# Designs tried in a protein design chat: VH-VL binders against q0aze0. Part 145

Target 1, 268 residues: q0aze0
Amino acid sequence: MKIILVNNRFKENTEKKAQEIAGQLSALNVEVIIDNGLDEPYAGTVDFIMVLGGDGTMLRAARRYGQRAIPVLGVNMGTVGFLSNIEINELAEYLPLILREEYSLEARMMLEVAVFQQQSLLTRVFCLNELLLRSNSPRMLSFALEISGQKLEPYRGDGLIVSTTTGSTAYSLSAGGPIADPQLDAFIVTPVASHIINKRPLVVSPEREISLHLLEEREAIIGIDGQIKMDFGAENRVLIKRAPHPLLMVNLKAKPFFTSIDRSLQRQ

## First folded at step 7 (VH-VL)

Design B35 (framework fv_inotuzumab)
Fold by OpenDDE, second read of step 8:
Order: C-alpha cells, then sequence, then structure tokens
Structure B35 (fold): chain C 268 residues (1-268), chain A 121 residues (1-121), chain B 112 residues (1-112)
C-alpha cells in the first residue's frame, strides 16, 4: 500500500505529525509520500490520501489529487471545518480499517475552471469549493454571465462566486448563498454585493456550463478556493464546468451534516 | 505595467558575497514566484533558483545549494539573491524573472534588466 | 535533471526566410494536468530575454504572428515564418515542468 500524507508546511504541528505518522506507517510496511506543498504533486500511483489539517489543506489536496480517483481522508488537527472526517487522536483507532480498505466513499463534485486569453488557454484548475471573480479596486465590476449559452443580464457588483455544493458552506455562504446538501451535485452562483438589491443566488444543474467575462476595462482577480489568485482582465474569459471526476472522500466516521451545521457555523 | 527593476552592477573579489535586489511592481507580488537566471560570457542561460514570496519557500539548483540564498520582502515587493564564496566563473549577468505559481501555462514571462556581477582578483 | 537539447546551435538566414529551431527533452514535459511548460525566448545582447511562446504554442502578449510553436511530449519546434530584421538574436527553449528548470543551449540566428 502507498499513502500520500498531505499537510501544510506553514503549520509546524502538521509537519511533525506527518513525520510521526509516516514512521508509523513505514513500520507497517506502508510506503509513504509526504506532500507539504513544497514540491509538485506526486506523480506516481497511490492507494490512499490522508490530509492532515483543516479545510484549507483538504482544498489543496483536492486540487492536486482530486482528479485521480484516489480515496481522500480528512484528519482534523484541531481546526473547525466541514471537510475533515476524523480527529487526529482517532487515527490510531481507524488505521486498521484504512489499511484493510474497509470504508465508504462519498463522491463530491468538483469544478473544472478554465481561464482563457482570447482563444488561448492560460490555465485549467480543478477545485472543490468555488471560483471567485472579484474586483481588484473599490469600483464595481461589470461582467457577463452565460449559462449554457444563455446570456443573462449583465452583472454589476463586487463580484460573483460559482461554488459546488461542498463550497456552499464556505465563501458563498458569507455572500448570502444557500446551504446545499453535499450529496447534491449543483452549481451555486452567488452574487457578491450586487448593485441590484436582493439579487438572488442561482442553483444550476451540473450539466450546464458557466461562462464569465468582463464588460469593462477593469482590474479583477480570479480566486480559487481562497488560495489561488490570478489577475483577470477584459481579455480574459472563464469557463466553468463540472469536473470529470469527483473527489472521493473517505467516510470512516458518520458526520451528520444537517444536525451539526449550526454548531460548525458558529465556530467559524 | 509589470516591472522588475534590479540593483546595479557589482564588482567583487573571489571569496566575497554579492546581494542583488529585484523590485517588482504592477502586479500582485505574492501571486508569482521570482526566479533568478544568469548568463556568463559566451554561455547560455542558466537557472539558479526561485523563491515564493508567499511564505518565502525557495528552490535552488543543486550546484548552487549552500552558496545561494534568496529572500523576499513583501512590504517592499523586493526579492534578493545572495551568492557567497564567489568565484571567477560566477561572473555573469544575473536576471530576476516572474513566474506564476499554479497551473498557468506561462513560464517566466517578465524579466528584470539584468545585473552584471564581475568576480576578479 | 531533465536535459534539453536545442538545435541547431547557430544558423545564418536572410530577411524573409523561414526559420525552424528544435528542442528535445530527455523526458516528457507534460504534467499530470496535461499542461506542458515549454517556452521559447528571444535574447539580444544587453537586453533581457523576452518570452515568445509559452505552453508549446501560445504566443505571449505582443508577439507577432510570424512566431509559432508546436510539438508534444519531448519534441518541440519554434518557427519564424518570415524572418524580420529585428529577429536576429539568440533563441532559447525552456522547460519548466520539472525541477530544476533547464534551458536549451541556445540558437543564434545571424544575418547571412
Amino acid sequence: as target 1 above (268 residues)
Amino acid sequence: EVQLVQSGAEVKKPGASVKVSCKASGYTFTNYWIHWVRQAPGQGLEWIGGINPSGGYTTYRRKFQGRVTMTADTSTSTVYMELSSLRSEDTAVYYCTRDYEGTYLYSPDYWGQGTLVTVSS
Amino acid sequence: DVQVTQSPSSLSASVGDRVTITCRSSQSLANSYGNTFLSWYLHKPGKAPQLLIYGISNRFSGVPDRFSGSGSGTDFTLTISSLQPEDFATYYCLQGTHQPYTFGQGTKVEIK
């Protein structure tokens, strides 16, 4: 068995724990790769991904490995979030199940985000939570939103979020988006400070495609999962689709989403 | 407008150290790596290493490890490259260049004007 | 390290000529996302290198249409369809897929 341990190099506690766990797994004849974000994603085949940390680390792991159809387990390191399944102090208890592959999987839809300059592809990114288009100045953006070729009225505001249902409890929620069942596949399109009072979020079929571009010469940025940023201008366009593969999240411990959501939100 | 402005030419003795600066402007400083590339007289371009201003992580070409140190000051949007134990073969024009962190297809796109470092006894 | 072999080392050409430069890597430059970080640069003495092509075939901003890139995997080509006076320079390919970054040896395009 080969396992990737994903941690955050900027969190010393996760680094130490990753080394410790790596040693334990090695003693059990498990091959371990540690990914603390310093290097390129491991290109070899692996059987399991263990994420040590909070939601941010999970998001990074999802972007790096999510398209590879590998089980991903979130191990919380004392943070509050929605993406971890077990606590670090529970790992020893569940390790035999992991090694025997006795766990269930929950498929979570991811976004495929393609950024273009004219007709040229600049980048393609898979992400678990959301794509954010935001003004990089105090001035509002004017931008076009198209859904499956249907051109909506131009948006004016600080920006727009296109989120998965997983991401519905992230930035989209702060922007007034609905809380979505994570077992549902859908796009959540949430305006950020729209000039139209009470501009409603959209729930869009995962079968559709979403396109964004600016209608004015403004400075903007694209944000992905709150971690990746890139400049975005009038010459750029974004195409958002459902990723071809979902993230396979390991479910070792039952976590009732709806009964715990209020508690989780209060901790944020 | 994206600009990378480097410090001026340096003349050093063998065994000394040199520290070259690269001030970035016109873009979000922490979104891009800064890499250093040099060209010795009559030679091609050689990658030295890079630094991520977001966190300050560095990656160096193996041949320079132990002699090169890159640092970043986010408050001034400036990256520094220090090369120690200078040798005559370190005589070169040193360039800083911007490179996006992520899945961008871009390679180093914008470059500084270059800094000549001369090592002679 | 990934080796990048560029050819030819030098060539002589006239204005209007079609020029082709090749770059070969010791291993595939495609990453797990299907992106290939193969770029071409133009470098003149006393000036900073200039990006011409990125991602095999994408022209950087402001780069004339006469420059084009092609290839896949380990074999790449830069083509100048009609050489202009300002194109006499040294050209480099760069792979940025694998650490450390590595340049080709360069191709000096001189006036015939």
Scores: ipSAE 0.007, ipTM 0.484, lowest interface PAE 9.3, mean pLDDT 90
Fold by ESMFold2-Fast, scan of step 7:
Structure B35 (fold): chain C 268 residues (1-268), chain A 121 residues (1-121), chain B 112 residues (1-112)
Amino acid sequence: as target 1 above (268 residues)
Amino acid sequence: EVQLVQSGAEVKKPGASVKVSCKASGYTFTNYWIHWVRQAPGQGLEWIGGINPSGGYTTYRRKFQGRVTMTADTSTSTVYMELSSLRSEDTAVYYCTRDYEGTYLYSPDYWGQGTLVTVSS
Amino acid sequence: DVQVTQSPSSLSASVGDRVTITCRSSQSLANSYGNTFLSWYLHKPGKAPQLLIYGISNRFSGVPDRFSGSGSGTDFTLTISSLQPEDFATYYCLQGTHQPYTFGQGTKVEIK
């Protein structure tokens, strides 16, 4: 068995913790690749990906490896989040199940985001939670939203979020979007501080193609999963589609979605 | 082995433009961002911006917007940084740096040897 | 912009000494997901900067174990447990969490 350990390179002592876990796995005849995020993703075939960290580390792992159809397990090493399945102090208890491949998989849709300048593709990225278009200054944006060729009335406001159902509990929730069962596939389109009264979040088929562009020159950014930021100007357009492959998340223990979100909302 | 090799020193007059090159080897050129950092005499390091060679997407520090241009030539694995409307304050050693996920998150691992750009009348 | 301040600006030390350099940011370097991207670099005149520590406390490949990093939030520390002749250099911290990315002003470690 070959496992990639994705560690949270943004936290103290993560490389040492990853090396300790790798040593334990190697002692069990598991080949281990450590991804510290400083090099390109491991290009070879692997059987399993173990993400050591919080939700941010899982989002990075999904961006790097989510399109490969490999089981991904989130192991939390601190603050409880939505994307981890077990805690680090539970790893020893569940390791035999991992090695025997005795777990279920939950498919989570991802977004494919392609940014163009005219007809030239500038970049293509994948994400698990959302794309955020927002103003990078105090001035509101005026932008066009097109859904599968249908041109909506222009939006005016601070921005727009295009979210997966997994992302429904992330920034989309903070902007007034609905909570969605992550087992459903859908795009959730949530306005950010719209100046048009009654602009509501939209829930649309994941087969739709969503297009955004600015109607006037403004300083704007495209944000991906709260981690990547790209400058976005009137010469740019972005196309959002369902990614070719879902992220395959490992379930080793029950973590009821509705109970988890209910508890989280009581704390916020 | 990863290497970033930069072009040689340049001397320019105020108002001119300078174009510095950074040739990469030892890895897949289009898989990493290249960012530029400078150090003026007696000062610290200052981030300028970066480019993704896999599409030419760029991001620049606001103070350089409008006078810095970064480009990439995938056939030669070379990134260029062109700085226009040069001022005496632009006298510095300019470094190229490598970063895998350099879009607004930055932790460069390998650096070029540096290129001294002197702007004087 | 996030300001990053190092202390001290310079120090004199002998081989074998324990050296501590601090780095303080004007705001938290943790983003909304708790990610903190704080790195330390060694720089000698005429040479490229060299990565020592990334992610607060992780040693880069090939970096001797006498180098260690620690910290959280706004306060970070680089420690050299027993200074060697090749360690006389200027040290920089870098915050890569918030754009624009900013470096500390540097700490020069000079031989006594």
Scores: ipSAE 0.436, ipTM 0.772, lowest interface PAE 3.8, mean pLDDT 88

Design B36 (framework fv_inotuzumab)
Fold by OpenDDE, second read of step 8:
Structure B36 (fold): chain C 268 residues (1-268), chain A 121 residues (1-121), chain B 112 residues (1-112)
Amino acid sequence: as target 1 above (268 residues)
Amino acid sequence: EVQLVQSGAEVKKPGASVKVSCKASGYTFTNYWIHWVRQAPGQGLEWIGGINPSGGYTTYRRKFQGRVTMTADTSTSTVYMELSSLRSEDTAVYYCTRDYEGTYLESPDYWGQGTLVTVSS
Amino acid sequence: DVQVTQSPSSLSASVGDRVTITCRSSQSLANSYGNTFLSWYLHKPGKAPQLLIYGISNRFSGVPDRFSGSGSGTDFTLTISSLQPEDFATYYCLQGTHQPYTFGQGTKVEIK
């Protein structure tokens, strides 16, 4: 068996823990690769990905490995989040199940975000949580939102979030979006400080495509999972659709999502 | 071994343009951004901009917007920085450096040896 | 722009000394996910800058244990526990959280 340990290179404790776990796994004749994000993603085949840390680390792991159809286990390192399945102190207990591949998988939809300069593709990114378009100044944006070719009324506000259901408990929630069942595939389109005070978020079928572009010359940025930022101008377009492959999240421990929401949110 | 090898020193007149190259090796070229940083004589380090060799997306410091152009040649694993309308203040050693993602400058880990660009009348 | 103030601008020290360099930013360098992009570099004349510390406190590969980084939010510190002959150089902190990315003005560590 070959396992990738993904940790947060900016968290020293996760780095140390990764080394410790690597040693333990090696002692069990498991091949281990540690990915702290500094090096290139491992290109070889692996059987399992273990993410050590919080939601941010999981988001990075998803971007790096999510399209490879590899089971991904989130191991919480004591942070508040929604993307970890077990706690670090539980790892020893569940390790035999991991090694025997006795676990269930939960497929989580990811976004495919394509940014264009006119007709030229600038970049394509897969992400687990959301795409954010926001103003890079104190001034509001004016931008066009299209859903499956349907042009909505021009939007004016600070920005817009296009989120997965997984991302519904992330920035979208802070912007007033709904909490979504993670077992549901859908887009959540959440306005950020719309000039229309009661502008409501949209729940959109994963079969649809969402496009955004500015209607004026204004400085803006797009953000992806809070970890990627790109300048966005009048000559740019962004297209969001469902990623072709979901993230396969390992489910070793039952986590009652709805009964734990209040607890998790209160900690934030 | 990761290496960034830059082109040689340049001497230019005010108003001219300079194009510095940075050849990357020892890693997957399109997996990392290349950023450019300069140091004027007696001054500190200054970030200029960065390019994603995958797709060619660029981000520039506003100060250089309109004068700087970064390009990437994936066939040769080379990134170029062109600075136009040169002025004396552009006299500096220019460095290329790699980083995983260009949206943040997280940990530029490997650097070129530097290219001295001198602008004088 | 985010201002990064590095101190001191220069210092004189002897081999074996403990050296501390600080950087202060005008705003928090933590992003929305709690990652802080503060790095430290060693720079010698005629050479390429060398990464020492990334993410506040992580030593880059090959960096000796005598180098350490600490801090949070807006205040960060590079510590050399026992200065070695090869450590005499100029040190820079770098914030990579906010564009435009900015360096401290540098700290020159000279032989006393």
Scores: ipSAE 0.005, ipTM 0.470, lowest interface PAE 10.1, mean pLDDT 91
Fold by ESMFold2-Fast, scan of step 7:
Structure B36 (fold): chain C 268 residues (1-268), chain A 121 residues (1-121), chain B 112 residues (1-112)
Amino acid sequence: as target 1 above (268 residues)
Amino acid sequence: EVQLVQSGAEVKKPGASVKVSCKASGYTFTNYWIHWVRQAPGQGLEWIGGINPSGGYTTYRRKFQGRVTMTADTSTSTVYMELSSLRSEDTAVYYCTRDYEGTYLESPDYWGQGTLVTVSS
Amino acid sequence: DVQVTQSPSSLSASVGDRVTITCRSSQSLANSYGNTFLSWYLHKPGKAPQLLIYGISNRFSGVPDRFSGSGSGTDFTLTISSLQPEDFATYYCLQGTHQPYTFGQGTKVEIK
């Protein structure tokens, strides 16, 4: 068995634990490849991906490996989040199940984001939570939203979020979007500080294509999962679709989504 | 075998502009930000700004806003930093450095050899 | 702006000495995800800066094991356990968490 161990070396106390786990797995004749986020993603194929860290580490792992249809397990290291399944102190208990492939998989949709300059494709990226279009200055944006060929009335405000259901508890929630069951596949389109009354979050089919472009030149950015930033001007267009493959998240124990989010909201 | 190779030394008069290049090789150009850092004679290191070559998103230190422009040419894997309205205090060695994707300056790992820009009249 | 202060500004040492350089920030360098972006660089005149340590305590590829980093929050240290001839240089810490990203003023390690 070959496992990628995704370690966030910028989070306190993760490196020693990652090395300890890698040694334990190697002693069981498992080949371990450590991904610390500094280099390009490992190009070879593997049987399993173990992510050590919080939600940020899982988002990075999903962008790097999510389209490969490989089981991904989130192992929480410290800060409680929504994308981990077990705690680090539970790993020894569950390791035999992992090695015997005795677990279930939960499919989480991902976004495919393609950015164009005029007619030329500049870049294509995948993400688990959301794309954020926002102003990079105090000035409001004016922009066009098209959903599956339907052109909506122009938006005016600080920006827009196009989110997966997994992303419904991330930035979309902060902007007033709904909490969505991550078992559902849907795009959630949430305005950011809209100046136009009655611009509401939209929940749309994951089979739709969403496009965005600016109606006036402004300093704007598009952000991917809060980790990638791209300059976005009036010459640019972004196209958002459901990614070809979902992220396959490992379930070793039932994690009660609704009670977890309810507790989180009471603590904010 | 990651390499960042910068253009050669420049001598400019006050008020002119200078454009320094940084050519990347040995990795996927669009997966890494390129940041620019300078060191004036007898001074420490100073961050100027960075660019995401994937879409051209830039972030600049406030004191350079309006005078600095960073661009990326994906077809040649080259980043450019242009500094305008040059002053004598802009005399420095300018470095480009690579940093993985993200919204922070995480771990600039490989650096160009440096380009000396001298501004004198 | 987050200010980064190194101490000492300079020191004299002999080959084989243990050298400790400290870096203090005016506010915590942990971001909202709990990540800390504090790195250490070796710089010699006429050469590019070289990454030694990133993320407080992680040694970069090819960096000798005599170099180590530690710290948390606002206080960080770089230690050279047994100084070698090639280690006489200026050392800089870099905080990459808060814009504008800032370097310490540098610590010059000179031969005694």
Scores: ipSAE 0.445, ipTM 0.741, lowest interface PAE 3.0, mean pLDDT 88

Design B37 (framework fv_inotuzumab)
Fold by ESMFold2-Fast, scan of step 7:
Structure B37 (fold): chain C 268 residues (1-268), chain A 121 residues (1-121), chain B 112 residues (1-112)
Amino acid sequence: as target 1 above (268 residues)
Amino acid sequence: EVQLVQSGAEVKKPGASVKVSCKASGYTFTNYWIHWVRQAPGQGLEWIGGINPSGGYTTYRRKFQGRVTMTADTSTSTVYMELSSLRSEDTAVYYCTRDYEGTYLVDFDYWGQGTLVTVSS
Amino acid sequence: DVQVTQSPSSLSASVGDRVTITCRSSQSLANSYGNTFLSWYLHKPGKAPQLLIYGISNRFSGVPDRFSGSGSGTDFTLTISSLQPEDFATYYCLQGTHQPYTFGQGTKVEIK
């Protein structure tokens, strides 16, 4: 068995814990590859991915490895989040189940985001939560939204979010989007501070393609999962579609989504 | 080991152009942005702009727009910053620095050694 | 442009001292979702800057635990709990929330 152990490169204590866990796994005849974010993603075949950290570390792991159809387990290191399944102090209890493959998998859709300049592809990234188009200045954006070839009336406002159902509890929620069951596959298209009163969040088929471009020259950014930031100008176009493979999340214990979100909303 | 190695010092006269290079090694070149930051004598650090080597996507600070051009050569893992119409106030040490795509937090995590550009008659 | 001001501009300290440097922005560094993009760098003459802290309080890999960051909104601090000989340097904060990204003017920490 070969496991990738993903940790937060920015935390020394997380690196130490990753090394400790790697030693425990090696003692059980498991080959361990440590990914602390400094190097390129491990290119070889692996059987399992263990993510040590909060939601941010899981989002990074999903971008790097989510398209490989490999089981991914989130192990929480003490932060509140939605993407972990077990706590770090529970890991020893669950290791035998991991090694015997005694767990279920939940498929979570991902986005494929392609940014173009004219006809040239500049970059392509995958993400688990959302793409955010946002003004990077006090000025409102004017932009075009097209859904599967259907051109909508222009948007005016601070921006737009295109989210997965997993991302429904992240930026989309803050912008007024609905809470969606992450077992559903759908895009949630949520306006950010729209100047047009009747612009509502849209819930659309994951088979649809969404494109965005600016209608006037503005300082704007696109953000991916709140982690990748890219400038976006009038010369650019972004195309968003469902990624070829979902992220396969490991369930070792029941974590009821609706009870979890209800508790989280109480704390806020 | 992540390294960014910059080209050597340059002396230019006003009105000329300068092109500084930054060669990356020890990581996948196309997975990280490279930004440029300068420090004029007796001044603090000033951000100039950045480039995503995957596709050549660029962003520039407004005051340099029209005078700065950033390019990337993926075959040599090298980023270039060219600054034209040089003025004496462009005299500075120019740094390249890496920005990781895996975080929305802006962290210039690794830096080149710096290139002194002197603009004098 | 968002202005970033550090205080003090310079200070004198001895090995073992606790040092605090502050950074103040002209407007909130929290974006519309509450995320704040503030980092701290150490710079020595003749060398490249080095990342110490990002996202207000997260230590970069390999940075000693004597360095810590705190703050919110417009007011941020870098603390060195017990100054070591290698810590005599100039420190810069960077706001990465609003473009153009802007650095503070720097704080020079000198031997007493």
Scores: ipSAE 0.005, ipTM 0.468, lowest interface PAE 10.6, mean pLDDT 85

Design B38 (framework fv_inotuzumab)
Fold by ESMFold2-Fast, scan of step 7:
Structure B38 (fold): chain C 268 residues (1-268), chain A 121 residues (1-121), chain B 112 residues (1-112)
Amino acid sequence: as target 1 above (268 residues)
Amino acid sequence: EVQLVQSGAEVKKPGASVKVSCKASGYTFTNYWIHWVRQAPGQGLEWIGGINPSGGYTTYRRKFQGRVTMTADTSTSTVYMELSSLRSEDTAVYYCTRDYEGTYLVYFDYWGQGTLVTVSS
Amino acid sequence: DVQVTQSPSSLSASVGDRVTITCRSSQSLANSYGNTFLSWYLHKPGKAPQLLIYGISNRFSGVPDRFSGSGSGTDFTLTISSLQPEDFATYYCLQGTHQPYTFGQGTKVEIK
């Protein structure tokens, strides 16, 4: 068995704990690759991915490895979040189940984001939570939204979020989007500070293709999962589709979504 | 080993433009952003902007927008920063430096040796 | 813009001393996922800056154990547990959470 350990390089003692876990797994004849985020993604075949950290670390892991259809387990290192399944102090208890492949998998849809300059593809990235289009200044944007060939009336405001259901509790929630059951596959399209009062969040089929472009020359950016940023101008277009593969999240411990979100909202 | 090597010192007149190069080696050029940071005499460090060589995406500090242009040549693993309409207050040592993340600046791990740009009347 | 203020602006110390430098931001540096992008650099005249600490408390490879970082939200600290001769330098913190990315004004550590 070969396992990738993805660690959160921004948390105290994370790399030390990753080395300790790698040592324990190696003693059990498991081949371990440590991905601390500083190197390129491991290119070889692996059987399992263990993410040591909070939601941010899981988002990085999903970007790097989510399209490979490999089981991914989130192990919380002390940061409260929605994407981890077990706590670090529980890992020893669950390790035998991991090694015997005694767990269930939950499929979470991902976004494929393609950015163009005119007709030329500039980049293609995958993400678990959302794409954010926003103004890079106090001036509002004017932009076009097209859903599967249907051209909507122009949007005017600070931006737009295109989110997965997994991302419904991230930026989309802050912008007034709905809380969505992550068992549903859907795009959630949430306006950011729209000046058109009837522009409401939309919940659309994940089979839809969503495109965005600016109608006026403005300073804007595209943000992906809060981790990738790109300048976005009137000559650019972004295309958003369902990614070819969902992220396969490991479920070892019952963590009902609704009790987790309820607890989180009470703490706010 | 990771190295960033910059072009040599420049002396320019007010109103001129300067173009500084930063050649990267020892890693996959397109996996990291390159940012530019300057230090004027007696002042602290100031971030100017950055470029993602994968796709050519740029981000600039507002005060330099319209005067700064960053470009990347993937065939030579070289980033360029061009600053136009030079003023005396642009006299500084300019550094290129490497960053992993696009949306947030994680850290500047490796730095070029610096390029002194002097703007004098 | 997020303002970053270091204290003290300068200090005098002897080899073997414990040195503490503080960095305060005008707003929280935690992003929506709980990650904080705060790094520390050592800078000497005529040389490039050198990364010491990133993500508040993670020591960069090759950086001696005497350097440590701590903090959260808006208040961050760099500690040098036992100052060495090569540590006399100017130290800068950098916030990378909000654009434009901003450095503190620097703290000069001078020989006593």
Scores: ipSAE 0.000, ipTM 0.470, lowest interface PAE 13.7, mean pLDDT 86

Design B39 (framework fv_inotuzumab)
Fold by ESMFold2-Fast, scan of step 7:
Structure B39 (fold): chain C 268 residues (1-268), chain A 121 residues (1-121), chain B 112 residues (1-112)
Amino acid sequence: as target 1 above (268 residues)
Amino acid sequence: EVQLVQSGAEVKKPGASVKVSCKASGYTFTNYWIHWVRQAPGQGLEWIGGINPSGGYTTYRRKFQGRVTMTADTSTSTVYMELSSLRSEDTAVYYCTRDYEGTYLVSFDYWGQGTLVTVSS
Amino acid sequence: DVQVTQSPSSLSASVGDRVTITCRSSQSLANSYGNTFLSWYLHKPGKAPQLLIYGISNRFSGVPDRFSGSGSGTDFTLTISSLQPEDFATYYCLQGTHQPYTFGQGTKVEIK
């Protein structure tokens, strides 16, 4: 068995914990590859991915490895989150179940994002939560949204979020989007401070293709999962589709999504 | 074991079209882009374009735009590259290759054996 | 188009020699995310190319540790620490950061 340990190099003491866990796994004849974000994603075949950290580390792991159809376990390192399944102090208890492959998998849809300049592809990335188009200055954006070839009336405002259902509790929530059951596959399209009073969040089929481009030359950015930022101008177009594979999240213990969300919303 | 197996050699006249196939096995076909790269006799490697088999989304090098078409058949895990309006300069070995990253920018990890396309009158 | 130039275009070497091949790009290979996709390939006549190094310095699965990569920005190097008989081949670098993706012209490593 070969396992990737995805580590948040910017969080305190995580390198030491990753080395300790790698040692424990090695003692059980498991080959361990540590990914601390400094290098390119590991190229070889692996059986399991263990993410050590909070939701941010899981988002990075999903972008790097989520399309490989490999089980991914989130192990929380102190900060409560929605994407971790067990706590670090529980790992020793659950490790035998991991090695015997005695767990269930939960599929979470991902986005495939392609950014173009005219016909040239500038980049292609996958993400678990959302793409954000936003102004990089105090000026409002004017932009076009097209859904499966259907052109909507122009948008005016600070931007737009295209989110997965997993991302419904992230930036889309802050922008006024709905809370979605992460077991559902759907795009959630949420305007950011729209000047048009009847621009509401849209919930659309995950089989649809979403296209965005600016109608005026403005300083704008595309953000991916709150971690990656790209300049976006009037020469650019972004194309968003459902990614070929969902992230396969490991469930070792029940994590009650709705009660967790409800509790979080009561704590301002 | 990841394998890409291409169709056999072709001889075509100038102005004709050629369609080369690339059958993938040993991995999840829809997880990775397939790109096409050619090598003319005595020349180096030249990237032509690529396709995402999941959605059929394509990118092409500008000089081939309008002459090249890439398609994917997910039921047979096969990618096709069709090049039309063939010229003698198109004589080359054509390779399909898997985009290693799948997630980010291109690096080609596994390659087909190559298909020789000869364009002669 | 980003131009990629390799040097030397050819070299003669003996088994056991240290071989260094350089790849230079006409502009930075870092994209908007700060990622650089520079890879190296070994190609022999009658065979398909094979990946040696990806992401500047990472060895692909199964590639011997005598192969190493380094560099940043516009200047990249492939090093073979002790040339073996199977290493006599043509080597190509690829920039995968900017479309259209471009290969260097190749470096042929020949027996001295």
Scores: ipSAE 0.006, ipTM 0.438, lowest interface PAE 12.7, mean pLDDT 85

